VHH binders against p49116. Designs and how they scored, part 74

Target 1, 238 residues: p49116
Amino acid sequence: EGPLLSDTHVTFKLTMPSPMPEYLNVHYICESASRLLFLSMHWARSIPAFQALGQDCNTSLVRACWNELFTLGLAQCAQVMSLSTILAAIVNHLQNSIQEDKLSGDRIKQVMEHIWKLQEFCNSMAKLDIDGYEYAYLKAIVLFSPDHPGLTSTSQIEKFQEKAQMELQDYVQKTYSEDTYRLARILVRLPALRLMSSNITEELFFTGLIGNVSIDSIIPYILKMETAEYNGQITGAS

## First folded at step 4 (VHH)

Design p97 (framework vhh_7qbe_3)
Fold by ESMFold2-Fast, scan of step 4:
Structure p97 (fold): chain B 238 residues (1-238), chain A 122 residues (1-122)
Amino acid sequence: as target 1 above (238 residues)
Amino acid sequence: QLQLVESGGGLVQAGGSLRLSCTASGSSYGMGWFRQGPGKEREFVASISSSGGSTYYADSVKGRFTISRDNAKNTLYLQMNSLKSEDTAVYYCAAGTLSEYLIRKYPEYDYWGKGTRVTVSS
């Protein structure tokens, strides 16, 4: 058995909609978020260990962890996305909705808390200067989480998670040998991802989806796409 | 039920131009063009947002093809210029409720046309 991830799984290149409009709107934000979501699911689909678990398990895992993968992707791609500008636009939209009595004070508090948690997470990852290899293994650790309710094949999932943890440890110890506590600082960031509400993430980033479409409903369709279609659509081969 | 009807396909000489049309039986959201060449899988060509404000193209057609729409007529267009033999394919119109980027990646859109054949001769 070879390594869980190859160098090809480290490449994670987000292509933003062009051009960026002068005034950000829900459609541009939704389009940007949709690109990141697809890139994240395509990344997961490309892992041989993930494919080996089978279609039903793959769907269950991604449905359980898409918000964690998406949030890691936001942190990794924060500069490319100009995430701070997007969040400022979301806050302006939210503030206008408040002034028109479209949201309760309690709901506004929950949404603002979510934005602050997201900003803090992204800031912590930036301060730690997390590299592409580290992001790839952190995504693998959250993807292969055996503890989500309703999962089957939990022993196989746990083995892949442990393999991801071991390979991350090996990488960090070899690459950042001078920083004895780096791995611990990175790993203690992960529990915060589970405190982020997927419902609020959908409200903030996917409001521009037309009709009553949920991320849960989209996931199985992305995951059953033909392999050749994925390969032809990979952006930035390097 | 939304019905999509493609037209404008045919035989054209390499370096020539052709315009495809797709008429929807009602209003639609995001729309796109896909194609399937001989012995190939169906691939994305171009997509356009509901307003027409955002467009996306496959790398192989950038600078040569232009997607546009007329919402008053419920019609989608694909202007194909500088055609190559590699552009020979059956072209399909698709419509959905998903964002423009997701539409370009999904083979499972809400609605599909039956396709129109384009043959490019040298």
Scores: ipSAE 0.015, ipTM 0.394, lowest interface PAE 7.2, mean pLDDT 83

Design t1 (framework vhh_ozoralizumab_d1)
Fold by ESMFold2-Fast, scan of step 4:
Structure t1 (fold): chain B 238 residues (1-238), chain A 121 residues (1-121)
Amino acid sequence: as target 1 above (238 residues)
Amino acid sequence: EVQLVESGGGLVQPGGSLRLSCAASGFTFDDYAMYWVRQAPGKGLEWVSEISGSGDSTKYPDSVKGRFTISRDNAKNTLYLQMNSLRPEDTAVYYCAKDYSEYLGTSFDYRGQGTLVTVSS
């Protein structure tokens, strides 16, 4: 059988809202994050192996792993998004909120810990200089995770995950032949993604655009969109 | 979804009192600071009061300090504004408010339909 991913599936290009505001605001951050989420879902739905699992399984997988996919997308697109600047702005507002007693101390601590974990993850990926092929296969590995509660067809999902891991191994060994431990350094980064709260990600990046609905509730609709409908959403024409 | 429903407004004579209520739903009420804001005829939004999620900290602008008291009942998901010594300049539509994102410092983005307070004259 052919490879799990084609060159089309390796391409991952985020188009930022334009023009850039003079100062960062909720609208710009939320629109940028929504574009990344839509791009990530479109990427997943375009994989033939993913399509072969069927609609119900596809929805369950993405509901289970959207935060992991989104976080990998944030790391991959960190420069395009100026993510470090966004996170610094959020940290400044959280520090002001402590002084103004707007949020509980426990809540602020929880959000700060999430931001620090996110910064550490993105910095580690940047230091490893993860390339586009490696990001594509890492996203495939987290997408085809057979170990989420409530999943069916776990044997088939596991086979696709194994195929993703084998193709990543082949790519790294061929491309970075002198770095014997590169694959291990990359893979050891993945468990950290499951320690990050999807609820906190949702509140930080999506509240301004998806104030009355959860990401969990919109996932089935994004996955069922036709290519024209998807393009309309990311260009604002729909 | 976040819903805020104000009540308790009405016509009152100068020096009178009113108690406004706001019924909140669709979020964990005690985790968030809540606000009262008002809009007088032909004017912009004016911040009136703020209360922390616990209810332990309150803030007021000088225009209402000593006359208005904000409070909350977290068990009932209800916010209150006790307004005493009302003046004609207090005439406005009063809104219960919550920010979309406290993490980004936005201002009063979630508001209800409002309740009209008219101080005679």
Scores: ipSAE 0.016, ipTM 0.419, lowest interface PAE 6.3, mean pLDDT 85

Design t10 (framework vhh_ozoralizumab_d1)
Fold by ESMFold2-Fast, scan of step 4:
Structure t10 (fold): chain B 238 residues (1-238), chain A 122 residues (1-122)
Amino acid sequence: as target 1 above (238 residues)
Amino acid sequence: EVQLVESGGGLVQPGGSLRLSCAASGFTFDSYAMYWVRQAPGKGLEWVSEISGSGDSTKYPDSVKGRFTISRDNAKNTLYLQMNSLRPEDTAVYYCAKRGTYFSLPKYFDYRGQGTLVTVSS
């Protein structure tokens, strides 16, 4: 059997809404985040191993791990997104909200802690200088997680995760041959992704039009989207 | 879960009137622009009216301007379409619609109800 991922799965190019406004607003942040989420789901659905699991399993996997995939995408695309500027704008909005007593102090604390965890994660990935191949395999390890509740094809999912781990190891050992412990440094970063709340990620990046609708409710529609329709949506073409 | 339930369709004579209603649930109704769209037999989807979340702004295509009036009751989470001077070419299934969760994806994440059939015939 061939490799889990092809060179096409290493390519991960985010197209940002243009132009970036002088003052960031919820619409720009939400559109930018939506484009990244769509790119991440399109990336996942293009993997033959993922397709082989079937639609029900695909939906369950993505519902379980979208926040982890999204966070890896934020780290990978941090410069393209000007993520530090977006996070600074969110922090400024939260500080203005507390001054006007519009949000509870406990909620603001939870959100600020989430932003700190996200910044620390992105900083650690940048410091390690994670490359495109490494990001692709980390996303695959996260996607093919057999330990989420309610999964039915856990043995096959575990085999795909192991294949992703083996291929990442092979890549790192060949490319960074003098850094014997690089793989270990990379892999120990992954548990932090599960400590980040998907509900808070939704609140920070997807507040524009979400209201009572959750990302879980739209995942099946994104996964079933035709390629041409997907391309039209992520570019904003009408 | 976003739910939209249309009612009020039926058979009407040319020149007659109908009022369509749409009961909305599962989202903050007054925060979203709402739409009426229709699909005539063998044709594509056609936009027929738009109303802002507050109800202060409405838009219509020339085909229905002056004949149709969109309105909303935010206290009741209900959208209305008053249709006057109906013509045979207004025969269609009428759908209540909301733009989806992502503002960049209105076409695919637009939520529509099951629709209500309006037939304009003698």
Scores: ipSAE 0.000, ipTM 0.145, lowest interface PAE 13.0, mean pLDDT 82

Design t11 (framework vhh_ozoralizumab_d1)
Fold by ESMFold2-Fast, scan of step 4:
Structure t11 (fold): chain B 238 residues (1-238), chain A 120 residues (1-120)
Amino acid sequence: as target 1 above (238 residues)
Amino acid sequence: EVQLVESGGGLVQPGGSLRLSCAASGFTFDSYAMYWVRQAPGKGLEWVSEISGSGDSTKYPDSVKGRFTISRDNAKNTLYLQMNSLRPEDTAVYYCTTGYRLTYSRFDYRGQGTLVTVSS
């Protein structure tokens, strides 16, 4: 067997919609987030090990982990997206809303806490200077999670996760040989991804979806898209 | 059951004025910030004004600032929008709502709306 990921899986290039609005625009945020989500799903479907698990398992895995993949993608693409600017605009609007409305305060507080967790996660990854290879293997580790309920082929999924962990370890030990504890610092960041609500991510980034469709409902269709149709979605061209 | 009922819309000439009302019931009105939003034919929802539960704080986008005034009467459970110097681009269905759900294009509760047409 060859490596789990090839050099093509390290390349992760997000193309942003243009122009960027001067102020908060929910449709611009949604278009940007949709492109990242589509890029993330296309990345996953291109992995031979992922393909080998079969369509039903692929759908179940992505449904279970899309929020973790998306959040890793936000961290990786934070500069390209001007994510800090987007989050600051949302925070500013929410702070105004909290000051005005007692009964919506608890719900807005949950969203503010989610944004804080997201900012801290992205800041941690930036501080660690996570490279493209490390991001690719972190995404593979969360993708090949055998512990989600309802999964079949859990032994095979676990073997792919172990392979991802081993290849990441080999890379980090060779590339960052002077930093003995780098791998440990990176891996302890992953549990935080599971504490972040997919419902709040959907509310913040995907409210502009036409037809009120949920991410869960569109995942099977995205995974089955032909390459040309898929490329149209991630570039906004159609 | 939360109910919001808008009224006061109609046909008006450019430069004219209208006062919209929203009668609220089924919730503790003075505990909620209230909003006016509008939807022009074939367009999306646009935020128009907001007011704190107490009435002490109000906010407007630049498109209506200085022309529109939001107010409330908590004793009557009624929200108002005074619209002055109306323009053809103000033509829309106007809705009152108790709040946007986080992402600014959804509402917690809204009424059926009242149509404002600015035409000569």
Scores: ipSAE 0.014, ipTM 0.149, lowest interface PAE 7.9, mean pLDDT 82

Design t12 (framework vhh_ozoralizumab_d1)
Fold by ESMFold2-Fast, scan of step 4:
Structure t12 (fold): chain B 238 residues (1-238), chain A 123 residues (1-123)
Amino acid sequence: as target 1 above (238 residues)
Amino acid sequence: EVQLVESGGGLVQPGGSLRLSCAASGFTFDSYAMYWVRQAPGKGLEWVSEISGSGDSTKYPDSVKGRFTISRDNAKNTLYLQMNSLRPEDTAVYYCAKDTRYSPLGSYHFDYRGQGTLVTVSS
């Protein structure tokens, strides 16, 4: 029928909480991350193909891929978030706290490796100069992944993923006609998203707001939020 | 076995001061970094202070730096938070926290917190 995504799905504008404080704190980081997560889930909900799959399938898909969507969002919004500054502050804190909190060297190494992988991913996307249309289709490819364990209706999900891939190919070929290998360079970046731990993402960006409750546990509630509540979260409006 | 008991909260006018205390028991107090975190009504947890086991190193976020002072008395197994120049936005339940499994900023992910003490800053 019509295209999988419309021009409205290309718009992805993160509104940061009040100017970045002089000394970064957990509240600012968690608030920023929560706004990005809510923006990402609201974006997914706005896709007609996603809506057509039904509530149960929607919940299962987002539970399976929220970390990949969030990481793509971090890359897309890296400049507006000053992500490099946030990650540098986290690294500095880890290095300074090792003697104080009795954190194991193995745990610190695991988290440092995660931060390194995140930085490498964001740098690769920046070097490729991924545009808003390309990000929208990459997020759609990730969202409509039929290969997560426990999913039902996998044939329909796969068809939507193939449609996303086809529309991305058409876009890239028309917009970047002189760069024959651009699509291949973009697509080979996606497998890296599945190597990033959702548990470490939660600890870095969400624990200050979520506590012991996992992102997986709150996803059904976020997906059921009214549009006004979503807009309040992503814009910081009272 | 591990117990943290906060006290010292109350109603105070803007610009006023309060001193919070946390009595710790059930663990070797001087072997752990200690934290103060707060939660405003309907909001998430916010880290407000950190102190090393020896008491030689302290950290604060910008929101309280210069106004709040964390300290500890290892001989008495007691943690303190001196709060000066209080603002309405400081209104929250304040929790003493012993430990964290992992927290890259302000040690906000804790394996144990006390029951908390309410601080209300209002005219």
Scores: ipSAE 0.006, ipTM 0.159, lowest interface PAE 10.1, mean pLDDT 82

Design t13 (framework vhh_ozoralizumab_d1)
Fold by ESMFold2-Fast, scan of step 4:
Structure t13 (fold): chain B 238 residues (1-238), chain A 125 residues (1-125)
Amino acid sequence: as target 1 above (238 residues)
Amino acid sequence: EVQLVESGGGLVQPGGSLRLSCAASGFTFDDYAMYWVRQAPGKGLEWVSEISWSGDSTKYPDSVKGRFTISRDNAKNTLYLQMNSLRPEDTAVYYCARGLPYRYGKSTSYYMDVRGQGTLVTVSS
């Protein structure tokens, strides 16, 4: 048995639409988010352990955790995406909307709270200076979560999660040997991911999707894409 | 393929009137707030007017309030700017711009995602 993740799984390179527009727009945000989502799903499907669970389990796992994977991806790719600029613009837009009865005050508050939670998460990861290996293993821990309702094969999923945890521990101990509590500080960040609403993530990042297609409906399609089709989506080629 | 095409610019005398039009295509026009912005020679972009997706709400800066009227025809995918009591200071290239969908509330200048090529308005005798 080799390691859970290979060197290829550590590499997580988001290709952004180029150039960033002078004025931020729904299409740029949606295209960027879609590329990140597609990259995240392709990353997951390329893991041999994930493939070994079978198609039905794979679909159920990704449906349960896509928001957590996506949020980890946002944190990891925050600089490439200029995420702080995107979020600041959305916040400014929502604050200007408060003078109009265009959205309920309760809904605006929920969306603002979600943005603040997302900013806090990304800031905490940046302060911890999470590296590419750490991100890869945190994504694996999230992906192989046996505790989502409705999952099957939970014992095998748990074994893969434990393997991810052990390999992360070995990496951190070797690479950051002077920081005895680094792993603990990293792992206590993960529960925050489950407090963030997938519905609000869809509203913030995916409203530019033609036909109001839900993320839940596209997951099986993305997971079964041929490599050429997948590369077309993440690079924006035709 | 989102497009905004402005028309109606020209030369007009001080105190005169002019009506600008913007033809929108490639998106669901009535889902978006729309803006008029202008750029005078040697100056930055200045917001001129805002209209909601439905046309029920409009907003203007003090510099044009009472003189300019923004309106829209959602059935024709067309935005209008009626300019009255024009002054030499109104000389600028006028741009039609699209905001974000109103599910996020009001768009700001930071969220103008599509701008047309502009139409020149010259106010002089």
Scores: ipSAE 0.000, ipTM 0.129, lowest interface PAE 16.7, mean pLDDT 81

Design t14 (framework vhh_ozoralizumab_d1)
Fold by ESMFold2-Fast, scan of step 4:
Structure t14 (fold): chain B 238 residues (1-238), chain A 125 residues (1-125)
Amino acid sequence: as target 1 above (238 residues)
Amino acid sequence: EVQLVESGGGLVQPGGSLRLSCAASGFTFDDYAMYWVRQAPGKGLEWVSEISWSGDSTKYPDSVKGRFTISRDNAKNTLYLQMNSLRPEDTAVYYCARGLPYSRWGSPTYYFDYRGQGTLVTVSS
C-alpha cells in the first residue's frame, strides 16, 4: 500500500574506524568494510517489504546479492571511506606480492582487474552525481532480484523490484525533469555489478575470515543481530 | 604460503616470566596487525594482545593488562609476547595470529586468517 522506501531508508551514514592509521593495513580495511557490510544488512532489514518475505527468503536474497549491495555501498561511501586511498594501498601490497611469489601472478592480475572494474563503476556513479534517493532505490532493485538461482518466492520479489523501479522513475522525473535520459544512464550501470566476483571482493576487503567461514556463512547471523550489537559494529561504539 | 611459527613456551613457576616469539613468513609482515591468542585446556580461544602494523599501538584485555607486553620487529618479521607475573590461570597453548579487525560481532577466531601451531605455556609450582 504505501511506498516501498521511506525517507529513513535514504539515510546511509558510514562511521569510519578511528583513529585512522598513518599507513593503511588489512586490519583497518577489513574493519571499514565490515562496518559498511553491517550497515548494508541493517538497511535491508529495515525495509518492511523485505521482512514480509520471511526469514528463509530474506537470507537467500542477501546471500545472493551481498556483493552487489556492498559494491553500491562502496560507491555511495567512496568519499567518507577514502576508497581511492584504500585501493591504492591494496595495489601497493599486490606489487610487493608479485616480487615475492611468481605463482600468484594470475591471481594478482584477476585482483587488479577487479580493482579496475570497481574504480570504473565508482567513477561512473560519481560522474552521474547519483544522490541518496537514487542509491536507495538502486539498492532496492538489486536486493529484490528475482533471478538468482534457488529462490522460491520469485513472484513477490519481482513485484517489489518493479515497485522500486517505478518509485525511482517517479523520483528522477520529478527531481531531474530536464534530463530525460538520466534514468536510462543510471540503470545501464547495474549489470556491471553482476560481473564483479564476490570471491575477489571477499579477498580484498574481508581477508580476515578464518577457517571455512565466508561472508555468505555469516549473513544469517548479521540479519539476526540485536540493534545495540549491530550499532556497535557499524559505528564502532559500545 | 603464509607461515607463523611460535616458540619460547615451557614450564614456569607462578610469578615467573617467559618471552614468546613468532617467526612470520610468506607475506609482508609490516602490512598487518598481529595478535596473540590462547586456549586453556577445555576452553575456547581467548584474545590476549593486539599490536598495530607499525608497533606504535597495543591493546590488552584486563586479564593480562600490566603483566603482558606485545612487541614486534618488522625488520626480522618477528612478533613477541613478554609475559611477567605469570599465574596458574595463564596456562594455555599460545598462538600467533595474523590480523583482522577485532569485532564484538562473533568469535575472535573468525577474525584471523592465519594462526600458528601454538606453543604450550604451563604455570605450576
Scores: ipSAE 0.000, ipTM 0.141, lowest interface PAE 14.1, mean pLDDT 80

Design t15 (framework vhh_ozoralizumab_d1)
Fold by ESMFold2-Fast, scan of step 4:
Structure t15 (fold): chain B 238 residues (1-238), chain A 126 residues (1-126)
Amino acid sequence: as target 1 above (238 residues)
Amino acid sequence: EVQLVESGGGLVQPGGSLRLSCAASGFTFDDYAMYWVRQAPGKGLEWVSEISWSGDSTKYPDSVKGRFTISRDNAKNTLYLQMNSLRPEDTAVYYCARGLPYKGTYRSPEYYMDVRGQGTLVTVSS
């Protein structure tokens, strides 16, 4: 009983690495993305319903949806990260790679389409002026997705997803009472998250720090971290 | 899961030859340019060879040009480095790396290596 999310779950503050480099580089991008990933995992861990699913189930759930959570985090933190500047620089370099045969034409097209989808998603969320409460509930809806292959406890996951949907509806109807169709406009944005490749997200944002270790392989360890370790990762404190 | 597994390293005398192999899995191998890089004891990473995604273009720094030959078999997802006329200064751990050309610095269009394998040790000593 009680609400799925509290006001504590609405707070989502990304602390960027300091100092900001004079020239944008891969290390800065990867460090920033890692902080966002750890912040997202800590956010999920703090939800009592998530903990109630048990360690095996909640780990499988996050492994299935980390890319959707991360992308929502990118949209929410786009201004703090200067995400548009990062993506524009990557696009410029991709165009040059055609002349140097560094990537196949098919791969360049896939990466460009991914960047375009990411830009379009972030722009649509910005245009809708999605607030912190709406982001928290959208993250909860994607987190508690019962339809990923191999999941156990799917009836409980579906129950928590429906609870997230109901609480989002209540919030939007109360806060944006004059905009009858706002919830529908927000929810139709969510399917786009599943069209974005987790492999391409990993290549764009994580290779400089992860190296030979995949996001899938580190998720169980991130979810087991003590609160102090989580805080150290998202702020860079030791 | 992306994996690169190097093999073929060992002890050789100066003037000798070795052939390194890198078995790639977990990604579409023929979409990417591939690199061999090395790290000598107490030194940083040094690029030693580059091959285009198709295998049609190769590049080498002056330190190994004419002695090393990079090649790939896209059907087998395998990268090779043929090393001839080996010198003591070639002693290093050799790594297979996948390139992401869009990962350069904003000021520099330089290509970035996104994955480094676990490495294979080459020792050139008499």
Scores: ipSAE 0.480, ipTM 0.787, lowest interface PAE 1.9, mean pLDDT 86
Fold by OpenDDE, second read of step 5:
Structure t15 (fold): chain B 238 residues (1-238), chain A 126 residues (1-126)
Amino acid sequence: as target 1 above (238 residues)
Amino acid sequence: EVQLVESGGGLVQPGGSLRLSCAASGFTFDDYAMYWVRQAPGKGLEWVSEISWSGDSTKYPDSVKGRFTISRDNAKNTLYLQMNSLRPEDTAVYYCARGLPYKGTYRSPEYYMDVRGQGTLVTVSS
């Protein structure tokens, strides 16, 4: 079998809504997040190994790891998205809710901690200067995680994950031969992704657009979308 | 799974009273402000009541102010709506809804909430 990923899978270009408003409103934030989510899902879909798992299995995988993929996407696209500004805007939008006691103190704390975790993760990735290849492999490792409950074809998933890890290792060794421990430094960041609450992520980035519809419920739809349709929606949403 | 289940609806005469209940599950109930909304036949969703997470603060539109009272029992994960002096124009499907973390200033009332139940029908007729 050939490599798990090709150069085509390295490209991960997010197009932001245009124009950027003077004040980052909830709609802009949610639209931006949605585009990232769609990009991430379509990225996954573009991987032959992912397709080989079948519709049911790949849907289950994405349902299990969409938050992690999304978070990696946030880190990768942090500059293009002006993520720090977006997060600040989210905090500002929450302020009114806080003042009106729409959220409990405990919930406020949870949400703020989540925002902090997101920012810290993205900062840590930036400090490591993770490149496009490394992000692609990290996303693949996260995508092909066999340790989620209810998955079928776990042996095959594990195989793909291993392949991703091996390819990452080879890449890092080749590209960063002077940095003996770079691979380890990169991989040890992955556990932080699982500390992120998918529920809070969904509330922060997607409630303005999705309403009563959960990310979990729309994932099959996203995965079935044609790339052309996706691109059309992006261009039409501007 | 987040779930809201409304109950208590029915047929009532003008001037009558009803008490609606909403059972919440699948999330920390007392973390969220809760809402009642309604949809009359052929009309859009209308906000009818708001209560803070603690229950200390409530808000009503002028259409129901003084007649409806929202309350909650956080220990029972239950939201209530006491409706008094009911009018024919109050006829609608009533939904309980969980509040969004953001203030929904840019959208209609349905965008102030993220999750709502199946609804319970209230019919006010002589």
Scores: ipSAE 0.461, ipTM 0.768, lowest interface PAE 1.0, mean pLDDT 90

